VHH binders against o67189. Designs and how they scored, part 1

All scores and structures are predictions.

Target 1, 350 residues: o67189
Amino acid sequence: METTIFQFQKTFFTKPPKERVFVLHGEEQYLIRTFLSKLKEKYGENYTVLWGDEISEEEFYTALSETSIFGGSKEKAVVIYNFGDFLKKLGRKKKEKERLIKVLRNVKSNYVFIVYDAKLQKQELSSEPLKSVASFGGIVVANRLSKERIKQLVLKKFKEKGINVENDALEYLLQLTGYNLMELKLEVEKLIDYASEKKILTLDEVKRVAFSVSENVNVFEFVDLLLLKDYEKALKVLDSLISFGIHPLQIMKILSSYALKLYTLKRLEEKGEDLNKAMESVGIKNNFLKMKFKSYLKANSKEDLKNLILSLQRIDAFSKLYFQDTVQLLRDFLTSRLEREVVKNTSHGG
Structure headers, positions and changes below count from the first letter of each chain, unless a header shows other numbers; antibody chains are not in Kabat numbers.
F, E and O stand for the ipSAE by ESMFold2-Fast, ESMFold2 and OpenDDE, each averaged over both directions (binder to target, target to binder). V2 = 0.75 x the mean of E and O + 0.25 x the DockQ between their complexes.
[cut] marks letters that were taken out.

## First folded at step 1 (VHH)

Design r9
Fold by ESMFold2-Fast, scan of step 1:
Structure r9 (fold): chain B 350 residues (1-350), chain A 120 residues (1-120)
Amino acid sequence: as target 1 above (350 residues)
Amino acid sequence: QLQLVETGGGLVKPGGSLRLSCVVSGFTFSSYEMAWVRQAPGKELEWVSSISSSGDYIYYEDSVKGRFTISTDNAKNTLYLQMSSLKPEDTAVYYCARDDFWSGYPFDYWGQGTQVTVSS
């Protein structure tokens, strides 16, 4: 079965499907998270999370078939993250994939949700094991809400609070977050609190508040500080993000995305490509984001960006291969950079 | 038990009008934003219109703006969609939905839907 997240959410909790295995993928991760939150509320103690990069093959297969140990034979909702890493662990041999497909096809006691953090390409969906999952289970896509719908949702929330937001301020906010609803929710709530008395939001105010250090620190502020080499503030922001429940892998993904875009821009720049056109090719379309990325390009050499990319790859490898804490590895990275900067200026007190 | 029941759909000629109704029970109707969402054959769910709990804030998808009017009657726990100047592309199943988007539950409860067919 193939369906959208809205259709699936509409039917799953009222008329549960006969299918037992589902792939959740898509651009609109906020909608997947809201579905999983409702799922967790329904299943409570019977909501189980598996990490494909950490779990062994035997543990994986038993988790799919076993029912709750508490309260007898109750079905579980088994949510699997990093399934791609589990597939890499199984290797490319036909027999291993056939075993996996057979186990997934024979799930009877539980519902299994394989969650991807991005939209899957048609080629990946047409390859095993997902091709077989589409036949006996379901593929659920969380398509991005139109930019117009997202804009109207944000504008509506401000208007409901009696806040008049300047058009340029709204456009800046939408572009800065890349229309990411999870980030927009956090930023909109912060801006509503800021504008609670004055009831007006200008572009200048949004520029100051959206990336300020506060109780509701955002991931983009961390990335901004790191790329501008303000490692001391970046460390403080990192600790705040973790305390507010932002997953370290989410921070790593956003940072990696920015580093790769910047490295691509450096390469295009040295080839004589027009910088504004190059920025648009990597999804940077508004003038404010172009100004921000120009600042990042000025603050970082091609070698700085290469070293950042390699450091992020090392952090990812160390967390996976040596089971080291990603947060601690990020802290170590930032602390190392800060200490190098302090040593550079030690003789002059800076 | 939360229940949303849509009525008022049917067959109508291009340029015609229909009024859809959605009767709500099992929650405090006046405390929630309500929405109309449609699904054309073989297409994805498409948001059509929303109305705030106060009725003061109303939003429409661009293609229906000026042709459709959303309203509520809190005394009857009823959401309405007045549709005019109907076009063949408006052919869809229309759902009413409760929308608690900013609390993390976008379109958390839906009706069964009512079929609107615009054809000659």
Scores: ipSAE 0.012, ipTM 0.425, lowest interface PAE 8.7, mean pLDDT 80

Design t1
Fold by ESMFold2-Fast, scan of step 1:
Structure t1 (fold): chain B 350 residues (1-350), chain A 119 residues (1-119)
Amino acid sequence: as target 1 above (350 residues)
Amino acid sequence: EVQLLESGGGLVQPGGSLRLSCAASGFTFSSYAMSWVRQAPGKGPEWVSGISGSGGSTYYADSVKGRFTISRDNSKNTLYLQMNSLRAEDTAVYYCAKDRYSSGWFDYRGQGTLVTVSS
């Protein structure tokens, strides 16, 4: 059978399917994780996880057998991750693949869930062993949700906890995560904990709490403003960070990391590398961060980034080796940049 | 316009010494802090050392402190870097930069001078 994760989740726990082996795949990984979480709650100790990259062939077949030592006296849910790596161990040998298909077809007392961390293409689903699984088991797809539906899902989670979210706060949260449900889940949970007493979330509160612990949220705002050359606002945010006890070395560490990554991206861009591929090579996988780094690259020339790196290294040396105040050095840096931009805007060369 | 001309680089064995020079023109040299910056092949730029306009204050990166000495001759508009106890990791193109410690801006325009530390 072929069905959506919504229909499957709706019926599995109330009207269990006759099929025993399922492939879970799709773009909305959050929906798959939600299903697996409910599955773990139902099965408890009878919820078993297998890692395809670590498990041996014989251990795998033993775990799926009706006489399995992982089994016993009650129905089990067996969840398989990294199934593609297990298939690579079997290689292209027809006999091994046929054995796998027979073992999967013979599952009768347990449920087996093969979990993929992405949406499978039609060609992959039409190839063995998934082609056979589709015939005796089920293929369950977690399709991408519309932006409006994602917004309603997030709003529902806050409403279930009695929390009223301002529209601007909600839109900010959605845009920063690029409507990524897995990231939204983590941020929504933090915000629910924060708003547990007062039951209202404003834009300023979302900015303080989302995307990090409260002590770090404004550090990212400071870095963002600095890299977008809004030095006046950056100075105000810096003063707030210090007032709330954020350590200057923490600010320096995050800023230095961003500056070096941006410089590396400029170099890769000059070599003709695709920007998205380049970003992933320096560890930027989050849609929000990819969007921000694109903005930073647009706002900063290679010369700007070289100067930022050199200035940060000098500030670090002055604070550590000459006991000068890191905060004052950062303020001086920002103030000088602000003055430079003012002069450029008023000069006949601007 | 600001002009900076670096010289004195070359091939030297580990433990050896080199003295770099930078001839500056196009600005009031004594009114600006000056810095040495370097860039190793395939790496980002690294700030090495700085000196105040008067020459009264000098600053060094941790990686070179105790081995390098920055100095200047304002009468000749010239900046110097004395490099002692050179290591393989000191291999880089060295640039002099017009700077103001308070402005946080490095203006370096020369081709630099290549220092290769190899056995």
Scores: ipSAE 0.292, ipTM 0.776, lowest interface PAE 4.1, mean pLDDT 82

## First folded at step 4 (VHH)

Design b12
Fold by OpenDDE, look of step 6:
Formats: C-alpha cells, sequence, structure tokens
Structure b12 (fold): chain B 350 residues (1-350), chain A 120 residues (1-120)
C-alpha cells in the first residue's frame, strides 16, 4: 500500500516508523525535495547521499552497513538517488538482486530513502527489488495537489505580498506551469519581484514575466502561433525558447493538453453542444482563454486537430522509444506543416 | 523538540460548534504559517484553513468559509479553529500543522490530531 508524502511526513516526524527503507516517487518532486530538506535538517551530519550512477556496488553496500563507528547509535538517514542506474549496473542477475534485497532488509540502524525523480509505473513497483522493498519497507508517493489547493496557495502568496492578480492572469499562470509546484514557485517569485512597485498584476504582465527570459519569448506565444498555423513564426519562437533553456517536454505538455481539449471541443460542437459550456467542461473558464480557444477552433478543423494530436503522440513516442531529439522532431513537424501551407497557397493562387 | 498538540475535538450535533486548540512548543507561531488540515475516513487529507505568520491573513477552504475561524494567541503559542454550523461532512480527524509552502516547508510538522464527529 502506498502512502502519500504528506501522510508519511506527518508520521515520520512525529512517530518514527518501524520500517527502515522507503521508496519516494511521484509527480510532485517539490514535495519530495521539501521532505528531504527537512530530513537533512533533522539528521545533520548523519544525512548521507548516495548516487546510484556513480557509486560502486561495494561502496553502496558499505554505505548501507556503516553503523556509527563511535558507539553512539546515532541513526543515519541514507538517501539514494538514481537507484535505477544502480540497478542497471547490477544487471539482470537474480543473485545480485537478492543480495541487494537482503542488504536492504537488514538495515537496522539507518533509514534508507530511495528517491525517484518521476512517478514509478506499476510494473516497476511490481518488479524486484521494489516489490520486495514494498513488503518490508514503505512506498511513498507524492501526488499532485488539487488544482484548487494549488490555486489557493498561489493566491495566498500574492495576497501576503499585497499583490492583486487578475483572474485571467492567475489562470494563465497556472496553465503555463501546468500546476507544477516547482515551476509555480519559481514563476510566482519572479512575479512578486516584478510587482515590487506595482500591486496589481495583469494578464499582459504575467505573460511578459512568466516563463520568459525575454519579453518576446513565451511558450504560450509558441502555442498560439502553432495553433493558429503560423508555422514560420512558430519555428522562430521555438528556437528562442530552446536557446533560453526551456525544456521541450514542457512545450509538448502544453501543446498536447491544448490539442486534446480542442479536439474534445470540436467534437462537442459537432454534436450541437453549447461552446461556452463545453469549454467550461474541459476546464476553460476564464474569458481570455475562451477567446483564445475559440480562435483555435476557427483555425483548425477536426481533422487538423486529430492530425496534430497524432503528430504529438508520435513525437513523444519517438523521443521516448527511440531517444530522438524532441526539439528536432518538433522542428521537423513545423517545417513539414509550413511546406504544406506553402504548397496550398501556390496551388490556389495559380 | 517541536511538538504540536491538538485538543477540543468531540461529538456534536449538526449546527453545533466546537473550538479546536493547538499548542505549539519548540518554535514560535509568529515565525511560521500555521494550518488546519483534516482527514475523513477513507478520504484524502484536506486543507481547511491557514493563517499567516503575522496573523494578518487568514485563508479558508470554500466548504468552511463563513463557518470556521482560524486564529492565534502568540502569548500562549496556541492556534485555534473556531467551528460553527457544523455539518456531518465536517466529520474528520483535525490536525494542526506548520505550513510554510513557499519557503520549502509545506506541512513539515504535524500534531497527533483530534477527532471531530458531527452526528445527529
Amino acid sequence: as target 1 above (350 residues)
Amino acid sequence: QLQLVETGGGLVKPGGSLRLSCVVSGFTFSDYEMAWVRQAPGKELEWVSSISSSGDYTYYEDSVKGRFTISTDNAKNTLYLQMSSLKPEDTAVYYCARDDFWSGSPFDYWGQGTQVTVSS
């Protein structure tokens, strides 16, 4: 049974668990990091970090077996990063996995935290050694907070700083960050800094400041251009985003979300549903976003949206399965679309 | 050692009132945001209310707005939750927690909790 990070944190710091080995995973890495920060504070010098991609097998086992030499049974906290890489090093040999499991099971004086930087799949959790760890240890998951909770957190922070944020601006910010706590924290802090002289944040201001190193570089600008089929400009903006260090997965996430919503809306529209109600049903509630989505719907046929979704899925698959460069794939996609548009325009103009 | 101790829970009828208290030791309220959270049987942990470190700002979940009031007594190092117009859906274990999300410490310390049961 998985325990949420909040529940675990509550229990761990109030009533230490009997279990000694814990796997920390989940979508909200911020929560894991904050927990670990507190852990580090608690244990101080007795807080040890192991890097699974760097540490040898021998070093790994030694680190786990090291009882406080100086007789004072000071409990240690051992945090292991990149455990998957360590497992890869161990290979597929059953005997080695068994040894690992045995060592982990026999950890008596120390807490061991195996930290994953993503949510583990069911298959991973059901495979050795994690399957065994789940039996004598604990699996802790950092799930995403509710959108409402996150919204409240953001509002709270702005309010405390005496900043009023327009509703559309707030929604934009939340969507921009995909409700990711780490990203939100960063962007909110930036906005607070920006608002040091201004106590009202508008949508335009948020667009200008959030996720942009430059006033002209914005992920949403890219998305707008793409969905409005200005592929030439989209390519330029993409290059700018990448140059500024925007992760391509973030772009893909936003695009996919928008594409899926648009496709859903298109289908509902075809069925005769009220567009405003339909938009609200897919989480589009603010007037600004409604306006944008209306424009996207006008610019794209159902088939266009379907093709877009398929293309994005393909990009994702090629990136994950074949380790292709996501950025290059996006470029190729845009280039291909641009070429098609040019051909269409030339054929109709003749 | 940091410690949070909740009290004041109990059985009440719908429409009734309760006042929860949380006595904090090991740190000062004025330095941290404090929160009340609750967990109903079989449900996830739910944020109820928060108060800023200065005490100047209070926040509430929508479902409890107008019914619950969070406050602090710095002299007593105590956090309060005044609950009125209680409903059966308010039945839960209530926890006080230190909540400084933006400083990287969301709910880093919890109390043992106090049971609130609203039943006819």
Scores: ipSAE 0.176, ipTM 0.637, lowest interface PAE 2.2, mean pLDDT 84
Fold by ESMFold2, look of step 6:
Structure b12 (fold): chain B 350 residues (1-350), chain A 120 residues (1-120)
Amino acid sequence: as target 1 above (350 residues)
Amino acid sequence: QLQLVETGGGLVKPGGSLRLSCVVSGFTFSDYEMAWVRQAPGKELEWVSSISSSGDYTYYEDSVKGRFTISTDNAKNTLYLQMSSLKPEDTAVYYCARDDFWSGSPFDYWGQGTQVTVSS
C-alpha cells in the first residue's frame, strides 16, 4: 500500500485513515518536513520524537505501547527518525523482527511515522519490517518536484522581495544546489539579505555568496550564533534545524569540533604561534572560516571554551546514560546561558 | 472550516476549451497563493499553475504555457483556470489547492477535484 505525500496530506488532516503506522521516505525531503511540522502543530504535547540510534530496544517498545505510563489516553503521534539504526541494534535475529512487526501491527490508538531521510529503493521496501508495514499501514513517498516548478518557486521568492535575478545567475544557483529545496531555501534567503540594497543579483555575486554544502549548512549558522553569544537567535535556529530533520548528534558533533579547535587555538596563541599558522594546523584553511574563527576567538575566553566543552560532554552523557532528549538538553543549555546574560546586563544597568 | 469546490470539468474534443472554477470559503482568499494541480489516470499529482494572492504573478508548468491562463476574482473568492488548445494528455482530475510553498505550507488544503477528459 503506497501513496504520495501530497495524496496523504490531502486526506490525513481532514479524514485520517484507519491505518496507524506509516513510512515516510523520498527525494523531496522538504515535503516530508513540512508534513511533520503540520503534524507537530496538530498534536502539540502529544507529538513524540524517537531517535532510533539513541534509544534502547526496551525504550522503543515502551514508547510504542498503547498503555501510557503517565496515565493519559489521548491520541498521540510518534515520529521515529533513524529507524535503520534501530534495526541494526536488533541484528539478524528473526524473533526480534517478528516482535517488532507484531508491535507495529498492534498500534491501535496512536499514529506512528517512520521517517527516512532518503528515497528507499524497491528492495528496501520489500524487506521486513517495511513489507509488513505496507500491508497493515502505509508507505508514503515524497517524489522530487519538477525542475521547472522548483525554478518558479525560487523566482517567486526573489520577485516577492523586488530582487531582479539574472537568468544565468538563477540557473547557476539551481545547478549548484542540485535543485535541493532545503539548500535553496537557505541560499535564497542569504542572497535576499545580500541584495537588500541593490535589488539586483548577477552571476558573479551568486558565485561569491552561494555555496553548495552537505546537510551541515544550517548547523553552521547555529554554531555561529552560539559562539557569538546570540543565544536568543540560536534558540530560534535550533528549532528550525529540528523541524528540518537535522539530527541533534550532527549539531553536537560540529559544535564540539569548533569548541575544541578554538580551545586549541587559545593554547597555541599562549605558546606564541602565529594565528593563521595555528588555524591551518587544526584544519582551518579557508579564508572565510579563518575570519569566522577570529571572531569566535574574540568573543570567547579560554575559560568560556573550557566550560562549553564540559557542557557539551555533559549533554552527550545525559542523552546516553539517562535517555534524555538531546534537543531539550541543548535548549536548556541555551536558555541557561541566555538567563546568565540577562543577569549580567542588569548588573551594568543605569 | 475551509472549503474548496471545483467546477467546470467535462468532456471536450482535442483543441477545445474549458474554464475551471474553484470557489473558496473558510479563509481570506486574497491572503494566499492558489494553485491548480492535476492527476492523470495512473499518474502522480502534477503541478499545473500558481497565482500570487494579488494576482500579479502567475506561473505555469512548461507543457501548459500559452494554453492555460490562471486568474482570480477576489470579490467572489474564486480561482479560475482557462484552458484552451486542449490535448489528450491534459486528461486528468484537476484540483485547486492553497499553495504557500516557501513558507512551508505547500498545497495544505485541496478541493475534491473536477474531471477533465479530452477525447475524440
Scores: ipSAE 0.013, ipTM 0.452, lowest interface PAE 7.1, mean pLDDT 81

## First folded at step 6 (VHH)

Design e1
Fold by OpenDDE, look of step 7:
Structure e1 (fold): chain B 350 residues (1-350), chain A 120 residues (1-120)
Amino acid sequence: as target 1 above (350 residues)
Amino acid sequence: QLQLVETGGGLVKPGGSLRLSCVVSGFTFSDYEMAWVRQAPGKELEWVSDISSSGDYTYYEDSVKGRFTISTDNAKNTLYLQMSSLKPEDTAVYYCARDDFWSGSPFDYWGQGTQVTVSS
């Protein structure tokens, strides 16, 4: 029977379960982590972590069988990460899986926690060895909290620090993080650090400080900023993307695609073509994206777009032909644009 | 030993009122956020309301906003949930829970619960 993480936690720490092997999975990894932290606190030195991708089969079984050398019947908690990788190592041999199941079934002195970093699919749970584990152990799920609950949790955290967050800002933060509690925790902490007590956080501030770990969302944010000629923010976002391990070529690919589409649209517009039809012809069908592209078209002249394309081609060429650092080339590009913008503003303001 | 004991549940008609109490022992309210959660038959545990450790801030699920009021009496080490305008959909077992969510202790302790039944 599948139990929720809260129910399991309550039972585990108050009434030790008879079962010894548990699978922890779910959408809310934060809850799993918090449970594990408590587990670690409880077991102290008897808390052991195994990495399925790093450990050999023999080492794995040894670790599960290790009784306290010091004769004390102290129960151990064994936490297994990357179990799927371990299974892959075992191969497709039915015998190996059976052995594993047998070992897990015979764990009597220790608690074993198999931790998944995502929600398992029904198919996975119905497959060996998890199917068998479910029969003699327990499946624990950390289900997603309601959006409302998450929203309240975030609000609460800000309020406790004397920070008021605008509704739009909060919504943005929630959307940016996809209501991921781990990400939210990090972003909220950053924002709290940014905002002193009794301050109001605006949408603009949140946009400046918060960064989504979602690779795709972040890249699009970068592209959006660049195309709207907010080069300063674009530089910041670029640095964040790189720090998160996003490959610069992916960024370039998306940016180039957008630039080319925009250039095409600009040309078609000049020829008197219907912009909506034109957008659809270049694969822009989503209304939100259409709106964004309209904004980009307003922000950029045909010449601007041409120059952008040329610059991107140059960056690509230098990266591929001369093995220059693509990130640095992008930084240089943005910096140069920023400088030009500053000069223009100073010349018109004087 | 940490203990939470919920009381005050019962059978009420729609539109009626109940006051739930939770007596806490083994820890101090001022150190923790407290929450009410509920579980209806066949449904998952759902958050209803919480109150800050200081008692200065209260939060509610949208479905109960304006109808429920969470409060504490530190002298009595008791958490309260005043429920008004009760609806059949409010039928559930109500639990008092200690909730330090962001510190890594979401609903780490909760009681046996008290049954609330709203029926005509």
Scores: ipSAE 0.722, ipTM 0.898, lowest interface PAE 0.7, mean pLDDT 87
Fold by ESMFold2, look of step 6:
Structure e1 (fold): chain B 350 residues (1-350), chain A 120 residues (1-120)
Amino acid sequence: as target 1 above (350 residues)
Amino acid sequence: QLQLVETGGGLVKPGGSLRLSCVVSGFTFSDYEMAWVRQAPGKELEWVSDISSSGDYTYYEDSVKGRFTISTDNAKNTLYLQMSSLKPEDTAVYYCARDDFWSGSPFDYWGQGTQVTVSS
């Protein structure tokens, strides 16, 4: 069975299907994430996430078997990310693939959603185990919306807030983001906040405020808060990102990249390099991003950045070599930083 | 209880006109974007038209642009789709739906649908 995400959402939340295992994939990842958000609202504590790259084969099968055993009278939703990485752990043995297909076929009391972060090719969908899932379960595709539809969605949002956007400004924003809805949602919200008093957005203003991140746009708020040392808010945003399905390694990638860029900028300033040229040399060209990086440089000493880089390297090493939970390691890091900040404020604030 | 009830479907000859109505209850009509979505026999759902909560912005799929007009009557909590110059390819079940795309709840409530048949 194959269907589109809108048709699936309409049916699933009104009259749930008898099939129990579904593959979600597609170019329009925003639609997958909104479906999963609604799924999480429906299932609450019965909504479970499994990371295929972080769990062992036995833990994976035990979780599905235990869910089936314990879910005999109550229904749960199990969401599986990075399923491809889990498949690599199974290797090439026919018996292991047959075991996986048998387990998935026999899910009877819960729902299982295998979530991909891209559109799968026809050859991928035609290979096991996904071929079998298409037979006893379903394949749900979130195809990209037309550019014209995306343009009118953005325009409607600005008009809802009473903001007049110049046509050139709108076209620039759409091209800058590549019509990516996840990136657009963040940038549109920022532009609405920027224009809340004036109610007008010109091309020059959009060029100043908006910037492209091309991926992981939801992660940049977390990184901003962390680098400005707002650890309490950073913890809240981290929890939200994980709940929304952002992979912890994506968070680590962005944060490590920013930390290294900032450390490099500190070193280039010591060599007498002009800051604007230095920023361009590490790929920072947007005016808004330049202002944010200047803020990060003011908030963090070279020692702060070195210590941050070392902490991130330890988290990465423990995650990969000792198979520890990356999210918990990040949470522990932030909690420790927050506790230190509270002690400082108490002892010096009276 | 939230309800959306479509009426006004029927059989019409090519070139004819029809007006669909969707009466809503259980939420403040003027706070939400509303949409018309259709499903032809054996086809997937197709987004036809929508209207912003303020009524200041409308969208039409290219195949219906110039022939269909979406509108609201806030006093009656009613969404309309005025359909003219109807073609056989417009034959479908038409649904009204509540659309809150940016808040992450696109098409969170649907009506039961009304059948439109365009044939000679």
Scores: ipSAE 0.260, ipTM 0.685, lowest interface PAE 4.1, mean pLDDT 82

Design e3
Fold by ESMFold2, look of step 7:
Structure e3 (fold): chain B 350 residues (1-350), chain A 120 residues (1-120)
Amino acid sequence: as target 1 above (350 residues)
Amino acid sequence: QLQLVETGGGLVKPGGSLRLSCVVSGFTFSDYEMAWVRQAPGKELEWVSSISSSGDSTYYEDSVKGRFTISTDNAKNTLYLQMSSLKPEDTAVYYCARDEGWESLYFDYWGQGTQVTVSS
């Protein structure tokens, strides 16, 4: 069976279907998120999440094979993320795929939701095991809401707060976000806070307050410059980030995450691990990002990364224990690194 | 106990008019935003129109603007959709629904639907 998430949600919570296994996919991921939130509310402690990239084959089948006879008769909801990664672990062996299909077909007391983070192509939906799931279960697609519906939702939210938004300001906001509901919910909340006293939003005000999702690009550019040891440019980008209102703890979080990943990669290289596999193990799977991390590894020794981590931990500790200004601590860190660079560049050797 | 019952569907020629009604019981009509949602044969559910709980704000899908009018009668707990200048592409099952709006993006209560067919 194939259906849309609106049709599925319309009936699932009132007259649950006989089918037990469903694939959720689509372009409007926010609809999937809110559907799963309703599911979690309904099932409570009987709501279980499995991560296909993290669990073993035996853990997966054990989670699906539990009988209602010995654990009571209450239905459970099992939500599976990263199912494609689980399928890769299973390989191309026909027998293992047939076993998977048999297990899924025989789910009788629970609901199983296989969740994809994108819209699946027809080729993927026509491949096993999803082809079989379409037969004994269901394929549920979350398509994009109409632009008019999205506009109505945004206008209604502003009206609820008593805020009058100019037509050109509204159209700018919608175009800026590409009608993306995840972005819109964030930007609308910011604009509501901004306009809470004035009760009006003009085009110029929306342009000043609403920024694209690419705000995090500026943080990633700062991290890039720092890790490539371009401290002078990093300082200038830091100043820009602070002037735009980026919270310094966000900067610290992203930088610390990268530093820890790089240190882990250095350890895995020492153990003889293949670098591409090591990068995937720390969540770096995109080829562009792999290229960037290779450049960071080239620019930084293991000692460099250890010292960076210690410096970041000290900045965090001083911010918390001594109530020091995080921005100034980060600026001081960069200034001290720049000063060491200047000292090195005064040698005859270059 | 909670019910939304649509009526007023039928067969009509292109250019014709129909008035859909939705009688609501089991909740206070004026506390909630209401919507009309339709599903054409072989197509997805499509939001058509919404009306605010106060009745003061109405919203329409672009394809029905100027042809459809949503309204309420709070004394009768009834939602209306006046449809005019009907086209073959308006052929669908029309549902009355309670609009959850911004927070969930879904409609949490639905009627059984009424068939509208626009054909020669």
Scores: ipSAE 0.477, ipTM 0.817, lowest interface PAE 2.3, mean pLDDT 83
Fold by OpenDDE, look of step 6:
Structure e3 (fold): chain B 350 residues (1-350), chain A 120 residues (1-120)
Amino acid sequence: as target 1 above (350 residues)
Amino acid sequence: QLQLVETGGGLVKPGGSLRLSCVVSGFTFSDYEMAWVRQAPGKELEWVSSISSSGDSTYYEDSVKGRFTISTDNAKNTLYLQMSSLKPEDTAVYYCARDEGWESLYFDYWGQGTQVTVSS
């Protein structure tokens, strides 16, 4: 039975579980980290970290077998990172997996936490050795918090610092971070620092500060600019994204998703459907995002969106089939669009 | 020893009201943020409401906004949750918890919980 990390934390620190081996995984890694931080605090010197990609088999087993040499049955907490890499090292030999399972099953006096940096798939959980671990240990999942809880946490943090954030600014921040707690924490801290002299944060200020200093160039800013047909700025932001090491495919993915949703919405609108309902049907529920999408719809005709989708498909095809530089293709696309706009403006001004 | 004891749960009809109480011992709850959380059968733990250490700020889940009110009595070292217009979907075990807020995101101390059942 899979237990949530909240439930697990409650039980673990109040009533120690009988099980000794736990797998920690989930979409919200921040919760796992927070738990581990508390764990470390509790165990102090008896908190041990193993890196599965670095540790040898022998070292691994030794670490798990090490009972407190000094006779005091002090429980140790052993945290294993990159366990998947360790498994890869062990190979596909059934015998080796069996040995591992046996060792884990026989862990006495110590707690072992196997930490995954992502949510495990059902297939992974159903495969050895995790299948066996689930039988004698526990599987702990860190699910995402509700959007409302996250929103309240952010508001609370700002309020604690005496900062008032405009509602649209907050929504922007939440949307940009995708409600990722780690990213939110980082951005909130930045904003708090920025607001040291100012007690009110506006949307413009958040836009200016958010993702500006961090290595995380805002892909969403790029998409926003592109969809609003500010191609000049989009080009600049693209360059920044690439310089920060953002993979072009990630950009393409987001852009394609938005384009497809917009095209769908445009079609539904033409059919006379309610736009709000239509937006919800394509997964746009956030008011800020609704507002953005409305702006995109105003800025783009059905034909524009169709052309955008086709262009993106072409870029994808050229990248995959002809191994062309995706970034260059995107640049070319933007440049071409920019040139067209300039020509239009010059023709209408004359 | 730190202890949180929830009371006030029970069976109520839809539209009814309940007042939950949480008596805190072993620490001064006014020094900490406090929260109510709930867990329905087969569902995940859900945050319901929080109150700041000063008591001047309250937060609510959207589903309970306008219906639930969190408050404190410092003299009694007690946390309250006034629930009104109860719905069947509010059926859950309600827990009082110390809210560590943004830094921890966890609740470090929990009560035993009190059962709230909303049924016709």
Scores: ipSAE 0.279, ipTM 0.697, lowest interface PAE 1.6, mean pLDDT 84

